# Designs tried in a protein design chat: miniprotein binders against b1l550. Part 260

Target 1, 279 residues: b1l550
Amino acid sequence: MRLPEELLERARDIHSEAPSHRIKLDRVGSFGLKVPVEFKGFLLLAEADVWVSLPEGRRGVDLSRQVEAIYELSNPPKDPFSLCREAAISLLEKLNYADSSGVSIRFDAPLQDGESLKYYGVEISSIASDEIINKIRVEILGMTACPCTAELIRAYKSSEIAATHTQRSLGILEVSTKAEHPDPDKLASIIERAMSSPLRTYTKRPDEGGLVIRSLSNARLAEDVVREMIHLFLEEFGHLPEDTHILAAVRSMESVHMHDIYAERSFSLDEIRKEISSH
Below, E stands for the ipSAE of ESMFold2; O stands for the ipSAE of OpenDDE; V2 stands for 0.75 times the mean of E and O plus 0.25 times the DockQ between their complexes.

## First folded at step 20 (miniprotein)

Design zc10 (at its last look DockQ between E and O 0.98; V2 from the best seeds 0.85)
Fold by ESMFold2, look of step 20:
Structure zc10 (fold): chain B 279 residues (1-279), chain A 89 residues (1-89)
Amino acid sequence: as target 1 above (279 residues)
Amino acid sequence: SEFTVEAEINGVRIRIEVTVNGREIRITVTIEKDGRRIRFMYVITDPEKLSKYLEEIERIIKLFGVDPEEVKRLIEEARRLIEEILERL
């Protein structure tokens, strides 16, 4: 059912009124929208949030225009990163009373894994005002092998035993930059290469043995996984603006412990370069 | 090597500033409409992605309700100048 369009002339425009309490709001929007995206030839169903700032003198946001903005840009489905950046700017242009807008898009990204696929988590956002700030968070599981236990077993009266405990570890890279969003596959690759070994969708026994042997040969503390992520990130993305902010973290689900191990470092490119050059 | 391409289309001022350093192409876009300015940038290290990002910039400028043929001409001018610089390298 559609109501007559002519009612618009008779109805009060509630949203454009001044509020009784003149307090600005930072984020007013529609959250949990389902949006189709195209990523590496895959059609994925992503989840999106859209919002704008609301000045102290305006009572409400025209929420239908917010939703319209992102859905117009999502048809036909396109690259989620382009969609995110374009939608953030479109919101700010369409809702000219706002001094900032934002879009976030979340999806599971397919990654080639031999002749199969695996997936990793991606969340991107774009915040538009006088500048645009693009943020991407990538989360992917890998394998870590404990070097401390490996050394104890090596030093045990027989050095012919090569063993340690291994576990799944969640690696996290989050990047906030004025430049375009970094390629999520490159971020996922950095995380996996920093781990002791990648995880596979499945392996046959000889390949599984090789994966475990690789992890033992590349045993690494969670702290050193984070350090390696930072090193690899700088090699790949050192070209980004100096004020680009990064968070690198690992949460290791330690197989021999009742608890997880967590390591994290946040930094700007400018900050970390000064730190490294001073050592 | 650096250059700037500017246009005013339907009352919207657009500036595209480009810096090319070897393999790295930096593009900064500034759009001004009705006293509001928005600025965004790209740092392209893979020249194969140049066309993708120039097409995105074209789409973004068109969101401001300006003549699409003038936008296309502006983007093509920027592409030509970038390709001329890259050709020398």
Scores: ipSAE 0.773, ipTM 0.926, lowest interface PAE 1.0, mean pLDDT 90
Fold by OpenDDE base, look of step 20:
Structure zc10 (fold): chain B 279 residues (1-279), chain A 89 residues (1-89)
Amino acid sequence: as target 1 above (279 residues)
Amino acid sequence: SEFTVEAEINGVRIRIEVTVNGREIRITVTIEKDGRRIRFMYVITDPEKLSKYLEEIERIIKLFGVDPEEVKRLIEEARRLIEEILERL
């Protein structure tokens, strides 16, 4: 049942009324939308959040207009990065009472692994005001081998390849920049290369053995992984604006403990370059 | 090398600032409408991506309700000038 449109002429516009309390809100929107995106030849159903600011003199946001904005741009499906940027800008244009807007899009990105697929987690966002800031978070699992245990075993029993405990570790790169979103595959590659070895969805026996040997031969602390991630990031993305902010982190699900080991560094490009140059 | 292309279309002021340093192309777009300003940036290191981002800029400008043909002309002017710079490098 649809109510007669004539009722809209008689009804108060509740959203445009003054609120009981004149307080600005930072974010008002729809969370948990599902939007189709095209990524590397895959059609994916991504989760999306859309929001705008609400001025103190307005009771509510036109939520339907927000939803319309992102779905208009998602048909036909396009890459999630352009969708994110375009939608953030469209929200500001369509909702002229807002001084800021934002879009977040989340999905699992496919990554080719031989004849199979592995994946990494992606969350992209664009925050629009007078300027647009683009943010990307990439999370991918890898494997780490402990160098400390390896050294103890080497000291105890001389072997060419020292045994050590290994664990799954989650690497995280989060980048906030005034430029476009960095390439997520490159970010995922940086994380994998910073670990002892990548994970594989499918392995033949010889390949599995080789993967383990690689890990043992490239034993790294969680701290080593983070430092390597930063180093590789600077090599690949040093062209980004100096005010670009980065979080590099690793969470190691350590196999000898019931708890995880966590390490992180937050920095701007200008800050980290000064730090490295001072040594 | 740097240049700026500008247009005012139906009360919308559009500025595209381009800086080329070697193979790096930095594009800064500023759109002004009804007293509001929006600025966004691209840093392109792969020239093959230039067309993709120019098309995106075109789509973004169209969100402001401006004449599509005028926007197309502006983007093609920017493209031409970038390509001329890249050919000289």
Scores: ipSAE 0.831, ipTM 0.940, lowest interface PAE 0.6, mean pLDDT 93
ESMFold2 (binder alone), look of step 20: mean pLDDT 84; pTM 0.823

Design zc11 (at its last look DockQ between E and O 0.98; V2 from the best seeds 0.83)
Fold by OpenDDE base, look of step 20:
Structure zc11 (fold): chain B 279 residues (1-279), chain A 89 residues (1-89)
Amino acid sequence: as target 1 above (279 residues)
Amino acid sequence: SEFTVEAEINGVRIRIEVTVNGREIRITVTIEKDGRRIRFMYVITDPEKLEKYFEEIERIIKLFGVDPEEVKRLIEEARRLAEEILERL
């Protein structure tokens, strides 16, 4: 049953009324939308959050208009980065009472692994006000081998390849910038290269053996992985604005412990360059 | 090398600033409507992506309800000037 549109003329506009308490809200919106996106030739169903600020003098946000804004832009499906940026701007234009807007889009990104696929997690966002800030978070699993145990085993029993424990480790790069979103495949590649070895979805026995040998030959602490991620990031993305903020982190699911090992560094490009130049 | 393209279309002021430093192209877009300003930036290291981002800028400007043919002309001018700079390097 659709109510007569004539009722809109008789009904109070609840959203435009003054609230009982004049308090600004930072974010009001719809969370957990599903939007189609095109990424690397794949059509994916991504999760999306859309929001705007609400001024103190307005009771509510026009939520339907927010939903319309992102779906108008998602048909036909396009790359999630342009969708994110365009939608954030569209929200501000369509909801003129808001001083800020935001869009977040989440999906698993396919990554080619021989004849199979692996993946990494992506969360992209755009926050619009007087300026637009773009944020991307990439998460990908790799493998680490412990150098400390390797050294102990080497000292105990001479071997060309020191045995050690290995574990899955989650690498994280989060970048916030006034530029466009950095290339997620490049970010994922940085994380994988910072690990002892990448993971594989499909391996034949010789390939699996080679992967393990690579890990043992490239044993790294969680701390080493984070430092390597930062180093590789600076080489690839040093052209970004100096006020670009980065979080580099690793969570190692340690095979010899019941708990995980975590390491991180948060920094701006300006800050980290000054730090490195001082050495 | 740098240039700025500006237009006012139906009360919307649009500025596109392009700076080229070596292989890096920085595009800064400012849109002003009804006393509000929105600024966004691209930093392009691959010239092949330039067209993609100009197409995006065109789409974004159209969100403000301006004449699409005037927007197209503005983007074509900015693109032409950017290409001319790149050819000189």
Scores: ipSAE 0.824, ipTM 0.937, lowest interface PAE 0.6, mean pLDDT 92
Fold by ESMFold2, look of step 20:
Structure zc11 (fold): chain B 279 residues (1-279), chain A 89 residues (1-89)
Amino acid sequence: as target 1 above (279 residues)
Amino acid sequence: SEFTVEAEINGVRIRIEVTVNGREIRITVTIEKDGRRIRFMYVITDPEKLEKYFEEIERIIKLFGVDPEEVKRLIEEARRLAEEILERL
């Protein structure tokens, strides 16, 4: 049932009233919206959250305006990064009582893997106030090979066996910057290159052999994977503003243990450059 | 090389600052409406992406309810100046 539209002129505007308890709120919005996006030629279903701040003198948020704003920008489907940045600004402009707005968008990004696809996780956000802060988190699986076990096997009776345990490891890069979101494929590439070998959807036997040989020749501790991720990130994204913040991390699902190993470093570009130049 | 393009369209003040230093292109956009100022930036190392980001900037400015033809002319001027600087490199 649809109510008569003329009632809107007679009804009081509840959300524009002052609340009985004058307490500001940091995030009020709509969460779990399904939005279509177009990423590098693929049409994907993404999940979005939108919010604004609410001042102490305003009772509620114009929630229909939030939904309308992101709907208008997502039809037809477009690049999720543009959508994220544009929607954050649109919310702040349309809901002018807020002093900040935010949008987050989550999707699985396809990546070409031979004649097939593989996927990695992407979550982006844009938070707007007098400036805009753009954040991106990329997660992708790779292979790591343990150098400690490799050394023990080498030392075993002067063994000529080239062997060690290998496992899947989850690499994570998270970037917060005032510049536009970094390209997630480049972040995923950094993570994969830092590991002993990438994971493939499938391989033919000659390619599989090459993959295994590569992983053994590139055995790395989880700690050194993180260090390599940082090194490669600086090469690719050193141009970003100096106050850009990065988290680099690896969760290794050690094949010989019942538990995982985790390594992490967070830093700003300014901080890490001073650290490296001191050595 | 640096330049600034600015305009006031329907009561909205827009400033686009572009800095080209080697292969790095910085674009800073400031939009002021009704006493509120919002500022955002791009740091581009691939000149092929300039068109994409100027198109995004045009869309963002239009969100403020201004004359789209004046916005288009502002963006075209900024693109022209940026491309002239890049041609010298």
Scores: ipSAE 0.737, ipTM 0.916, lowest interface PAE 1.3, mean pLDDT 89
ESMFold2 (binder alone), look of step 20: mean pLDDT 83; pTM 0.818

Design zc12 (at its last look DockQ between E and O 0.95; V2 from the best seeds 0.83)
Fold by ESMFold2, look of step 20:
Structure zc12 (fold): chain B 279 residues (1-279), chain A 89 residues (1-89)
Amino acid sequence: as target 1 above (279 residues)
Amino acid sequence: SEFTVEAEINGVRIRIEITVNGREIRITVTIEKDGRRIRFMYVITDPEKLEKYLEEIERIIKLFGVDPEEVKRLIEEARRLAEEILERL
């Protein structure tokens, strides 16, 4: 049963009333929406969150208009980065009482892995006010080989064996910028190149041997991986605005320890350039 | 080189600023409606992406409920000027 639409003119508009306590809210929205996106020829099911600010004089948010805004833009499925930026602006335009809006989209990105595919984690967001801030977080697993153990084995005088322990390590790059979202494949590539070796979905024995040899030839501490990620990031993305903010991090699941090792550095492009030029 | 295209469409003021310096293309868009201003940018190092982002800008401007044909003409003017500057370099 559908109620008569003329009834809307008689009903009290609860959302537009003033609240009993005039306190602004920073994020009011709908979280965990399922949104289809198209990424590099793949149709993916992404998870999205949408929100707006709520001024102290307004009691509620029109949540149905928020959901409609993103679903209208996601049909037909399109590029998640364009969707994210466009939806953030659409929310701010459609909900004119808000001072800011935000959209986040999460998905697993396919990556070519020889004749197979693998996936890495991507989360993007766009926050719109009088400016728009775009954020991307990429997480991808790689392999690291410990240089400390490698040096001990090398120093063992009767040893003719190059060896050390290897383990999976999770690399993280997070970028916040006024420019468009960086290409996630380039971020994933930076993380993998900073590691001792990439991880593969499937290898045959000769290729598996090659991965191990590469990792042993490129042994790195978690700290070294973070430093290399920063170096490679600056080479690829040094053109971004100087106030672009980056987080580079590694969590290493050390194969000979009961616990993980973690290394992290946050910086702006302006900040890191001054640091490097001082040495 | 730098240029600006502007329009007012159905009470919405739009300004697109394009700077071309070597291989770098910077696009800054400002949209003003009912006293609210929003400003966003792109920093393009691959000229092949210029068309992609101009199409996105066109879609964003259309979200403000303005005449789509006038928006298309604005974007075409911006594209023409950007391409002329790139050819001179």
Scores: ipSAE 0.745, ipTM 0.914, lowest interface PAE 1.1, mean pLDDT 87
Fold by OpenDDE base, look of step 20:
Structure zc12 (fold): chain B 279 residues (1-279), chain A 89 residues (1-89)
Amino acid sequence: as target 1 above (279 residues)
Amino acid sequence: SEFTVEAEINGVRIRIEITVNGREIRITVTIEKDGRRIRFMYVITDPEKLEKYLEEIERIIKLFGVDPEEVKRLIEEARRLAEEILERL
């Protein structure tokens, strides 16, 4: 049942009324939308959040216009980066009472692994105001081998390849920049290269053996992984604005402990360059 | 080297700044409408991405309700300037 449109002329516009308490809100929107995106030749159903700020003098946000804004831009499906940036700007234009807007898009990104697929998690965000800030978070699983246990076993049995405990580790790169979103495949590659070895969805026995040997031969602490991620990031993305902010982190699901090992560094490009140059 | 393309279309002021630093091209877009300003930036290290981002900029400018043909002319001017820069690199 659709109510007669004539009722809109008689009804108060609740959203435009003054609130009982004149307080600005930072984010009001719709969370958990599903939007189609095109990514690397895949059509994916992504999760999306859309929001705007609400001034102190307005009771509510026109939520329907927010939803309309992102879906208008999602047909036909496009790359999630363009969608994110365009939608954030469209929200500000369509909701003229807002001083800021934001869009976040989340999905599992496919990554080719021989004849199979692996994946990494990605969250793409754009925050629009007087300026637009683009944020990307990439999460991918890899494998780490412990160098400390390897050294103890080497000292004990004098083997060329020392046995050690291995575990899955989650690597995280989060980048916030005034430039466009960095390439997520490059970010995922940095994380994988910073670990002892990548994970594989499909392995033949010789390949599996080789993967383990590679891991043992490239044993790294969680701290080593984070430092390597930062190093590789600077080599690949050193061209980004100096005020670009990065979080590099790893969560190692330690196989010898009931708890995880976590390491992180948060920094700006300017800050980290000064730190490295001082050594 | 810095190049600027500017237009005012139906009360919307659009500025596209193209700055070259070595092999890096920075495109900064500023849109002003009804006393509001929005600025966004691209940092292009791969020339193959230039067209993609110019198309995106065109779509973004159209969100402000400006004449599509005027926007197309503005983008074509920006494209020519960017290509001339790339040829000199």
Scores: ipSAE 0.824, ipTM 0.937, lowest interface PAE 0.6, mean pLDDT 92
ESMFold2 (binder alone), look of step 20: mean pLDDT 81; pTM 0.796

Design zc13 (at its last look DockQ between E and O 0.98; V2 from the best seeds 0.00; counts 0 for: sugar tag NGT 21)
Fold by OpenDDE base, look of step 20:
Structure zc13 (fold): chain B 279 residues (1-279), chain A 89 residues (1-89)
Amino acid sequence: as target 1 above (279 residues)
Amino acid sequence: SEFTVEAEINGVRIRIEVTVNGTEIRITVTIEKDGRRIRFMYVITDPEKLAKYLEEIERIIKLFGVDPEEVKRLIEEVRRLIEEILERL
């Protein structure tokens, strides 16, 4: 049953009323929307959050307009990065009482692995005010081999390829920039190259053996992985604005411990360049 | 090389600032409507992506309710000027 539209003319606009307490809110919106996106030839159903700020003199946000804004832009499905940026701007235009807006989109990105697929996690966001800041978080699993145990076993057995414990490790790159979102495949590649070896969804026996040998021959601490991620990031994305902020992190699910090992560095491009140049 | 293109369409002021350094193209767009300003930026290192981002800028400007043919002309002017610079390098 739809209520007669004439009732809207008689009803108070609750959203436009003054609140009982004149307090600005930073974010009011709809969380957990599902929106179609096109990514690398795949049609994906992504999760989305949309929000705007609410001024102190307004009781509520027109939530229907927020939902309309992102769905208008998602038909036909487009790349999630352009959708994110366009939607953030559209929210500010459609909800003119807001001084800021934001959109977040989350999905698993497909990555070709021979005849199969692997994936990495992506969360992109755009925050709009007088300026737009774009944020991307990429998470991908790799494998690390411990160099400390390898060294002990080498010393004990005098073997060319020392056995060591290996574990699954989650690499994380988070980038916040005034430029467009960095290429997620490039970010994922940086993380994988910083690990001892990538993971594979499908391996033949010879390939599996080769993968393990590669990991043993490229043993890295969690600290080594983070430093390598930063190094590779600077080589690939050094053209981004100097005020671009980066978080590089790894969570190693250590196979010999009940707990994980975690390492991170947060920095701006200008900060890290000064640090490296001072050595 | 750098240039700025400015237009006012239906009361919306649009500024597109472009800087070309080698193969790197920086595009900064400023849109002003009803006392609000929005600024956003692209840093393009692959010239093949230029068309994609110009199309996005066109779509974004259209969100402000401006004449689509005037926006198209504006973006085509920006494209032409960038291509002229790239041909000289």
Scores: ipSAE 0.831, ipTM 0.941, lowest interface PAE 0.6, mean pLDDT 93
Fold by ESMFold2, look of step 20:
Structure zc13 (fold): chain B 279 residues (1-279), chain A 89 residues (1-89)
Amino acid sequence: as target 1 above (279 residues)
Amino acid sequence: SEFTVEAEINGVRIRIEVTVNGTEIRITVTIEKDGRRIRFMYVITDPEKLAKYLEEIERIIKLFGVDPEEVKRLIEEVRRLIEEILERL
């Protein structure tokens, strides 16, 4: 049953009224939307959140306009980064009572892995007000090898035995900037190159041996993985605005321990450059 | 090298500031409508992406309900100026 449209002329517009308690709200929106996106030739279903600020004098938000804003821009599907930035601005324009708007989009990004595919996690957001702040978080699994155990085993017989434990480690890069979102593949590549070896979807025995040998040759502490991620990030993205903020982190699921090892560093480009140049 | 293009289309004020340093292109867009100002930027180091981001800027400006042909001409002028600078480098 569809109600008569002429009732809109007689009904109160509840949303545009003043609330009983005049308190502004920071985020009011629609969360968990399914949005089609196109990423590197793949058509993906991403999860999106959209929101706006709500001033103290307005009782409610026009939720249908929020959903309309992002779905209008997502048809036909386009790259999620353009969608994210454009939707944040569209929300602010369509819901002009708001001081700010935001859009988050989450998806698993396909990555070519030899003759197969693998995936890494991507979450992006754009927050629009007087300025637009774009944020991207990339998470990808890699392999790490413990250098402490490798050295102990080498010293055990005063011989050239190369052995240590290896484990899966989750690398994280999170970037917040006024510039456009960094390329997620470049961020994923930085994380993988900082690890002892990448993980593969599958390997044949000779290739599997090669990955293990590579990891032994690149044994690294979790702390040094983070340091390498920062070094590689600066080489690739040093051109971004100086107030760009980065979080680099690794969570290592240590194969010989009951617990994980975690290392992280947060910094701005200006901050880290001063730190490096002082030594 | 740098330049600024300003336009007013259907009551919307648009300012596009461009700086070209070697192959790095920095574009800052400011849009003003009805007393509200929005400012955003791009730092383009891959010239293959220039056209993509200029098209995005065009789409963003059109969200403000302005004449799409005038927006298209504005963006094409910005593109030509950038390409002229890049050719001299």
Scores: ipSAE 0.761, ipTM 0.925, lowest interface PAE 1.0, mean pLDDT 88
ESMFold2 (binder alone), look of step 20: mean pLDDT 85; pTM 0.840

Design zc14 (at its last look DockQ between E and O 0.97; V2 from the best seeds 0.84)
Fold by ESMFold2, look of step 22:
Structure zc14 (fold): chain B 279 residues (1-279), chain A 89 residues (1-89)
Amino acid sequence: as target 1 above (279 residues)
Amino acid sequence: SEFTVEAEINGVRIRIEVTINGREIRITVTIEKDGRRIRFMYVITDPEKLAKYLEEIERIIKLFGVDPEEVKRLIEEVRRLIEEILERL
């Protein structure tokens, strides 16, 4: 049953009261919302979080207004990147007691894989205050081939035989910038090109053989995959603001080990350029 | 090349700063309402994205409860100026 609207006039506005303890909160919001989005012609069901800061003098947030802000912008479904940026600003405008707002959106992005599709993980966020900071994280699986084992096998046998262990590896690029979110497909492409070979949804024997040969021809340490990601990122996105922050990482699910190998580098564009120019 | 367009619509002050350097178009938007200011930017290297981001900027400004026709005219003026500069190389 819907209660009579007139009760709003008679009830206390609990949210606008001062709290017993005047302590500001950094994030108060609704998490795990299901939001429809449109990406490259696909209708996807994304998961979103929305929040605002809460000043020390305000007891609570208007949670329904937060949810309303993102849902109003999500109908009809639209580009998740535009939705993320617009919703963050809308939250800050609608909840004018907050000094910052945030929106995050998570979805699996389709990627063409021959005659089928594969998917990679995308998480974006926008944090709005006096300025907006946009962040995107892309995760995609690829294949790596160990160059150390390949060299040992070459040295043991004539150069006619190429062999090494291969494994699935998760590549990660995370970018935080004042500019609009980078294109996730370009980030995914950077990760895949840095690896020994892409992973396919399925293959038949001739194609499977080609994939393995490709990986052997591009054997790379996890450390060098990260370095290659950085190199390719700078070529594609060196135009972003100098204080743009990047994390490049690889988690290799080693076929001959009980544990994963992990390599990571965080940097700003200004920082990495100084590092490279010093050599 | 660079230019700035300013407007005040229904008490909301809007400033759009555009810098064009070769193929790179940088757009910085500042919106001020009731003493609160927010600034955001785009760094466009793909000219096909220009229309998309101008439409986004229009939608963002309209979130502040201002006359949508005046916002539309503001964005059309920005687009016109960008296109004139790009045509001159």
Scores: ipSAE 0.771, ipTM 0.928, lowest interface PAE 1.0, mean pLDDT 87
Fold by OpenDDE base, look of step 22:
Order: structure tokens, then C-alpha cells, then sequence
Structure zc14 (fold): chain B 279 residues (1-279), chain A 89 residues (1-89)
């Protein structure tokens, strides 16, 4: 049922009224939208959040305009990064009472794994005000092998390749920059390369054996993984603005303990360069 | 190498600043409309992505309700200037 349009002439514009309390809000918007995006030839249904700031003198945000803004840009489907940046700017332009806007888009990114697919998690955002800041978070699972247990077993059995416990580990790279969003596949690759071995969706027996042997031969602490992620990140993305902020983290789901091991480092490119140069 | 292209289209002021260092192209776009300023940046290390990001910049500028043909001309000028610099490198 649609109400008669003539009612709009009689109805107050509630959103434009002064609020009972003159307080600015930082974010008002629609969360949990589903938007189509194109990523590496895949059409994906991503989850999106859209918001703007609300000045103290305005009761509410035109939520319909926010939704329209992102869907207009989503047809035809485009890459989620361009969509994110364009939508953030569009929101700020369309809702001229706002001094800031934001868009967040979440999806699982397909990653080719031989004849099968694996995936990594992606969350991107663009925050627009006087400047635009782009943020990307990539999460991908890998495998770590414990070097401490390996060393003990090596000492005990005198084997070239020592057995050790292995576990799944979640690697995380989060980047906030004034530049465009960094390449998510490159970020995922950095995380995988920083671990003992990648995971595979499909393995034949020889491949599985090789994967395990590689892991055992490349045993790494959670701390090692984070340091390696940072190192590889600097090699690949050292061209980003110096004020670019990075979070590198790993959560190892330890197979011999009831708890996980977690390690992280937060830094700016300027900060970490100074740190490395001092050594 | 660096250059700046500026235009005013339908009351919207657009500034595109380009810095080229080797194969790195840094593009900073500033759009001013009705007393508001928005600035965003690209750092392009793969020349093959230049076209993609120029197209994006064009789409973004069009969001401000400016004449699409004038925006197209502006972006083509920027493209030409970048290509001229890259050819000399």
C-alpha cells in the first residue's frame, strides 16, 4: 500500500526540524545494505554501510538519499574500491548539511587455488571530509608450525626435518591511507608468504605432503609472522604516503593449547622507516 | 616532474596536481563547491592503472553536477600531459 502523495504537502519535514537537543552526531546512516560489486570477474553481493554526520540543528538525516546514492553507483556493478570512494564523495555532495561521510563495504574475496577457490576477508572504507581517507582490512588464514617444539624434537631425534605441531593462523593487514586502497590480492599474498605455508582448498596427497613439509621447514612464531608481514609490506607498499597507518597482526589458533596466540604491531610508514634505519 | 591543471566549471573549482617520479604518478584532486573543499589522492605505480583512475576522477567530478563535456576535456588534458612526461622518461 502506498499512501497518497498529497499527504506530503500536509506533513511536516521531520528531518529538517530542529532537534529537542542541539547535539551533533558523528555518524547516521544505513547499515547492512547489500550491494552488487564486480571483483576479478566475479559478481559478488557485498555488505555495505553508509553514513553521514548530522549537524546540531537538524533532527534527522535523509536516509533514502543515502541509499539511493550507493545504489545509483552500483548499477552497473563495479569494483568495490571505486564504489567505496565514489559513494563517500557522493554522500557528502548530496547531503550538503553533512561535514563528513563514510562508506564501508565487506565481502569475501575469491582467490584462485589451482582448479579450486579459496578466499580472504575484505573490509574497505572511505571517510570523506575536507580530505578522503581510505582504509582496507584484509584477513586470510594460513598455517604456522612451531619452531620451539621443532627444535626440541630435532634435538631428541636428530632428524633433518623435525616434527612439530601446526595450527591455522589468521593474518591481518589493515591499512589507512590518503591514497587509494592498496591492492587486496597483494596484501593477502604478503600475509600468506609471511606464514609457514598457505592453506589450500583442495590438495592431492603429494601436494598435501609438500605443504606440510614446507611448513615444517619454515617454522615461525606468531611474532615472526608479524615481522615478516611488515617487512614484505614495506617492500611492496613503501611508495604510499608517509602518514599511511598500518596494523599487522596474527592470531594463531594453537593446536596444543586451549587459547590462541596473538601478536600485532601498529605503525605509520614514517615511524617504521625511522625504526629500521636506527638499527 | 610536476604540473597543475585548474578549471572552474559551473561554479565548481577543480585542481588536479600531478607529480611524476620515475614510474610513480601521484595525482591530487581538489574540488571546491559552495565553500566546501574535498581533496583526494592516488599514487599510481602501475601505468596500466592510470586510465582506470582518470576515469574514476572523471566520474567523481561529475558527481558535483558540472558539465560532463568540460570534465571530459579536463581529464583528457591531464592524460595528455602525463603521457607526454612519461614518453620523455
Amino acid sequence: as target 1 above (279 residues)
Amino acid sequence: SEFTVEAEINGVRIRIEVTINGREIRITVTIEKDGRRIRFMYVITDPEKLAKYLEEIERIIKLFGVDPEEVKRLIEEVRRLIEEILERL
Scores: ipSAE 0.833, ipTM 0.942, lowest interface PAE 0.6, mean pLDDT 93
ESMFold2, look of step 20: ipSAE 0.770; ipTM 0.926
ESMFold2 (binder alone), look of step 20: mean pLDDT 85; pTM 0.847
OpenDDE base, look of step 20: ipSAE 0.832; ipTM 0.941
ESMFold2 (binder alone), look of step 22: mean pLDDT 85; pTM 0.850

